# Designs tried in a protein design chat: VHH binders against Protein PLASTID MOVEMENT IMPAIRED 1 (PMI1). Part 23

Target 1, 154 residues: Protein PLASTID MOVEMENT IMPAIRED 1 (PMI1), of Arabidopsis thaliana (Mouse-ear cress) (q9c8e6r131to284)
Amino acid sequence: LVRIGMQKLSCLLSVEVVAAQNLPASMNGLRLGVCVRKKETKDGAVQTMPCRVSQGSADFEETLFIKCHVYYSPANGKGSPAKFEARPFLFYLFAVDAKELEFGRHVVDLSELIQESVEKMNYEGARVRQWDMNWGLSGKAKGGELALKLGFQI
Short names: E, the ipSAE of ESMFold2; O, the ipSAE of OpenDDE; V2, 0.75 times the mean of E and O plus 0.25 times the DockQ between their complexes.

## First folded at step 20 (VHH; framework vhh_8ghr_2)

Design aa4 (from y03 with A66S; at its last fold request DockQ between E and O 0.95; V2 from the best seeds 0.89)
Fold by OpenDDE, fold request of step 21:
Structure aa4 (fold): chain B 154 residues (1-154), chain A 120 residues (1-120)
Amino acid sequence: as target 1 above (154 residues)
Amino acid sequence: EVQLVESGGGLVQPGGSLRLSCAASGFTISSNYWIGWVRRAPGKGEELVARISGSGDYTSYANSVSGRFTISADISKNTAYLQMNSLRVEDTAVYYCARYSPSEYSFDYWGQGTLVTVSS
């Protein structure tokens, strides 16, 4: 897709995957991973190393990084801020040995995070941001939660 | 034959830096075959240090080294690197280079390892 008139911003998305916790006892012994990929395409993905559930928790303690680009239309100088093109990423917990299991999916639009940061601070000062996420899980993992920290660097 | 050969290990002082290299042969670092570093400290088990995809767009680090270590790859040389900065005594370990298969979620080939000793 040709993006005429748009600017390209290089971005490093960071995902610190802390843990899946409060998991049902029935999940003990399962090897879990967390996958992060672009939502619109399956052109690449990064996942954690598998972590075995013990006592209702899988402690990943791993940080994933994704180099990507975000496109935006610059501010027009008439009070309209820069407009970023959507850049959604898909996050989900999966069982390594039981791919049929679904625990829910979460989407985060990186462009929204960047937009928010730019609006709150000047662009030059918006170097790094971080958000703590705690997502509820579904299916067999109902009652559990996935804890991670999202950040980006421009 | 798949082969991974590490180099660059040695003795360094705390706070120092070291750069490890991993020359891969018998396969190409790619989206299908990543390179990772795994370390084994004395008396401890294996710990993932870092991974990198062929494009370099995807990387992973153990939280214990994130911000201090940087993994990179030169595809033209089929070589991966681990830049280790702000080294700590607890970073002392044998560092292994290994081929990682995302589809298998595992490492399948390993180098012989290189010793990194951080000591004052």
Scores: ipSAE 0.914, ipTM 0.968, lowest interface PAE 0.3, mean pLDDT 93
Fold by ESMFold2, look of step 20:
Structure aa4 (fold): chain B 154 residues (1-154), chain A 120 residues (1-120)
Amino acid sequence: as target 1 above (154 residues)
Amino acid sequence: EVQLVESGGGLVQPGGSLRLSCAASGFTISSNYWIGWVRRAPGKGEELVARISGSGDYTSYANSVSGRFTISADISKNTAYLQMNSLRVEDTAVYYCARYSPSEYSFDYWGQGTLVTVSS
């Protein structure tokens, strides 16, 4: 993408990985992890420590932090607000000892979270910088969900 | 020979701070070899505390310490640090520095541990 006139904003993405839950009994005993990956590069990833499924749940209780940049066009004196360039992240649950299993994936764009935070402040007077996510799982984990809390710091 | 040597443990009152150090040798802190801290309270199992990648761009913390503890690394000294603030009695444990392998999702080399006691 062309970044003429854009500025760079240093951001810290935070991902509190709560649990994978309501998993079918066939998954008990599997060791699961959650990976967060920068979508535009192959080498920008972090994952939780493995957690073993017991009674349909894997409780991660781990918070991941990823340093990144978001480019933006500054607000101007003609009333145009700042515009943030896309910064997508890929999230997925995986089985440490059976990586061929797929449970679905989700994409979250940090630029959209920043935009939403700015808009909420402007129109409602509220600062929103944390989002609770409950994503339905697929494949062997169908019927289950992955619970996360996302946030950012600037 | 891979070695990890912890230092900085001691006795501190609740609300206090300590800084642990982990000097690594026999490997370089890198994208393939991260450093983490794991703790054991007397009679308890292992609990992850924190991990850091070689670049410092990726970190993680157990929720029990997030916001109070900070992991960092100085690659020029091949050394990682754990800054522990707002210490609580429940943080009392032997703290081990360990080498984390992202490709194996596990710790493979461990230090001897340093005792942290939080008590009035």
Scores: ipSAE 0.818, ipTM 0.922, lowest interface PAE 0.5, mean pLDDT 88
ESMFold2 (binder alone), look of step 20: mean pLDDT 85; pTM 0.847
OpenDDE, look of step 20: ipSAE 0.913; ipTM 0.968
ESMFold2, fold request of step 21: ipSAE 0.805, 0.818, 0.813; ipTM 0.917, 0.924, 0.923
ESMFold2 (binder alone), fold request of step 21: mean pLDDT 85, 85, 85; pTM 0.855, 0.856, 0.852
OpenDDE, fold request of step 21: ipSAE 0.913, 0.914; ipTM 0.968, 0.968

Design aa5 (from y03 with S31R; at its last look DockQ between E and O 0.93; V2 from the best seeds 0.88)
Fold by OpenDDE, look of step 20:
Structure aa5 (fold): chain B 154 residues (1-154), chain A 120 residues (1-120)
Amino acid sequence: as target 1 above (154 residues)
Amino acid sequence: EVQLVESGGGLVQPGGSLRLSCAASGFTISRNYWIGWVRRAPGKGEELVARISGSGDYTSYANSVAGRFTISADISKNTAYLQMNSLRVEDTAVYYCARYSPSEYSFDYWGQGTLVTVSS
């Protein structure tokens, strides 16, 4: 109902998972993965291959891609910019063999990234955008950080 | 019985292209069973190359091949493909097709592999 009159934009979300680093020594030997999924639903997710923590770091060296759609109301040409519907994605580090462990969750709204890009650059000129992300970790991984590179292609 | 059969390997010069195929049987490429390519270079361990979900909406690549390789799947044929462009000498390896289980975060069935040699 809310999407009546809205346009649909095809988007490729890219998530380069660089590393989980500065992890406590107590995490050495654990196999970690990074999961990316839509926030509101568990209908599909992509995760990295497991990577073992060594010397306080897990180097994933993997890029995840998600084909998705973003809905928006087009600009009316009278000063009202395009309005995008929220498209939040959930990011989290997990332990493959210890799923009870929680290291924190992070949310990124793809629509916000697109909106920002559109505001700064015209649609036709911005084919790919990328953001470096460094998120602090919690729980057993307190003091550590997850390094990612987020991008999208329209 | 689950089977994966690779084809398309061979000798290619640096900068060249090659397309690998993986015919899967005994299961359906789906949200529950992805297809991946894993390679093993001489004297090195296994390296994930790429994975793809049944819908094709989810893919992953090793950073070493991202931008050069493209994984795809034809569900009607239950076949996955790996288009390899801009090949490098370091891409030389036996390439294995394998079934990936997202719930298990692991590969559980493997093909016999196909050799890709990149050499001048």
Scores: ipSAE 0.911, ipTM 0.967, lowest interface PAE 0.3, mean pLDDT 93
Fold by ESMFold2, look of step 20:
Structure aa5 (fold): chain B 154 residues (1-154), chain A 120 residues (1-120)
Amino acid sequence: as target 1 above (154 residues)
Amino acid sequence: EVQLVESGGGLVQPGGSLRLSCAASGFTISRNYWIGWVRRAPGKGEELVARISGSGDYTSYANSVAGRFTISADISKNTAYLQMNSLRVEDTAVYYCARYSPSEYSFDYWGQGTLVTVSS
């Protein structure tokens, strides 16, 4: 209903989870995971397999894929660009055996990634379909970082 | 009784393809029970290969196989598949189908394994 006049784009969000690194020594031995979920729901999430911190690093080396839809109003032939409806995803590092620990949360809107890819192709003739992210962690992991690579497929 | 039965292993040359099947019984592939593949190569421990949710909306792969392997499921047959393309000698291993519990972050029931040998 709220999408009357929009088209539906089936997307596959890809999240290559590289590592959590530069973690304080107090975290060595913890089992960590990285969760990705649609921001609108509490379930339907996917997480990495648990990875134990050793020498300040948890090396996940796992790629997650999430099927989703993005609605849009198509570009018209009169110069109006495509307009994509927001599709936010929530990303966070968690300790599987100590859920009370919070390390920060990050939101990425897939619609903005799609829009950036379209705009870069239009203005510079270059396709951008992968984004390298290095996010600062908070709480007990302050000083550390979460490294991942985002992409999408249509 | 929960059972997982693998098939489709064998000998293949480098660059070749195989499709593994995992027939599940005693449970339904669902939100609470996913299917995964884990492999064990000679002299190495267990390595995650791939996981698929009951809906198929979520999959994951070890980076070593991402882009070459594809996991899928046919819910009507309660069966999962692993399409393995561009096989390499280092993919030689026993491949186990296993039931994955997202709430426990672990595999709890295992098949007996199927041998995949990649050799020229």
Scores: ipSAE 0.801, ipTM 0.917, lowest interface PAE 0.5, mean pLDDT 88
ESMFold2 (binder alone), look of step 20: mean pLDDT 85; pTM 0.854

Design aa6 (from y03 with S106T; at its last look DockQ between E and O 0.91; V2 from the best seeds 0.87)
Fold by OpenDDE, look of step 20:
Structure aa6 (fold): chain B 154 residues (1-154), chain A 120 residues (1-120)
Amino acid sequence: as target 1 above (154 residues)
Amino acid sequence: EVQLVESGGGLVQPGGSLRLSCAASGFTISSNYWIGWVRRAPGKGEELVARISGSGDYTSYANSVAGRFTISADISKNTAYLQMNSLRVEDTAVYYCARYSPSEYTFDYWGQGTLVTVSS
């Protein structure tokens, strides 16, 4: 019902998982992965391959892609900009062999990224936008950070 | 019995293209069982190349191949493909098709591999 009259935009979300770094020494030897999934639905997820922590760092060097759709109300030509429906994605680091451990969760709304791109009119012909993300970790990984590069293609 | 059979490997010049195929049997490519490509270069360890879910909605690539390689799947044929463009000498390796289990975060079945040699 909420999407009546809305248009659907096909989008490819890209998540370059760079590294988890500055991790406590107590995490050395653990195998870590990064998971990306839709926040409100559990219709699937994508995760990195496991990477072992060495000297306080896990270097993933892997890019994850999610094909998805974003819904929006088009601009009415009378000064009202396009309005996007929220499309939140959940990001978290996990330990492969210790699933009980939690290191924090981060949410990114793809619609906000798209909106920002539209507002900046950076239509420089590039259909791909990218943002560097550096998130602090919690729990046993307190003091550490997860480095990602987020992008999307319409 | 789960079986994966690769094909399409061969010799190619730098900058060239090659398309690998992986015919899967004994299971269905799905959300529960993805297909991936893993390569092993001489004297090096295994490296993930690419993975794809049954729906095709989820894919992953090693950064070293992202933008050059494309993984795809034809569910009707239960076959996965790896389109390799702009090949480099460092892409030389035995390429293995493998079944990936997202719940286990691991590959559990492997093909015999196909050799890809990139050389001038």
Scores: ipSAE 0.912, ipTM 0.967, lowest interface PAE 0.3, mean pLDDT 93
Fold by ESMFold2, look of step 20:
Structure aa6 (fold): chain B 154 residues (1-154), chain A 120 residues (1-120)
Amino acid sequence: as target 1 above (154 residues)
Amino acid sequence: EVQLVESGGGLVQPGGSLRLSCAASGFTISSNYWIGWVRRAPGKGEELVARISGSGDYTSYANSVAGRFTISADISKNTAYLQMNSLRVEDTAVYYCARYSPSEYTFDYWGQGTLVTVSS
């Protein structure tokens, strides 16, 4: 079933993976990665290179890019704004050598980032294309945080 | 046998550009076999530069080069490229092309390297 009246927007999701920080000492020496994938499929994924935890931090300093599409209904002449269909991405920290460990999962919907960028421009005359994220971790990493910067390109 | 052959290194001024090539043989660039660039600067260890999936849908860059370097691939030639723009002295290094295994999170085959020197 196709989406009648919708257009396809080609997007490039950017994810600057800064660091996992404030990790407990028990995690020192673990090799960590950050995975980003399309929530609906496991095949659409990219991960950072592994980084070893030292002194409570794994400093990834790597930017990931994922090509994708977002479907939308264009704005009309009667004042209805463009409406974007959901495009969720799953983000998680993982231990390369101990994949049974879970540190929490986070979902970001690219359609919401696009919508916010459009609304910000219309209301404030500015475009927001980068979002700084600082996500609390769970499990063995409780008390720590994952620092990311999200953006997109058209 | 798996082989990776880099070319295109040389001397360039700061702010200049250079294009590296990596010809792969013995495997096909694919979803199972990505290509990456790793560099080794004097007095420093190995540093990721960039990676590209076989489809080209997934790329990554070290933050130090993001926005200045672009990785690409031509599947018909089984070749990857690194376009390096706005070069800085700190980009001076031997650049290695390597095969990346996304399922194993590691580079398993390496080229011999090509020297890039950025200096006035």
Scores: ipSAE 0.805, ipTM 0.919, lowest interface PAE 0.5, mean pLDDT 88
ESMFold2 (binder alone), look of step 20: mean pLDDT 85; pTM 0.852

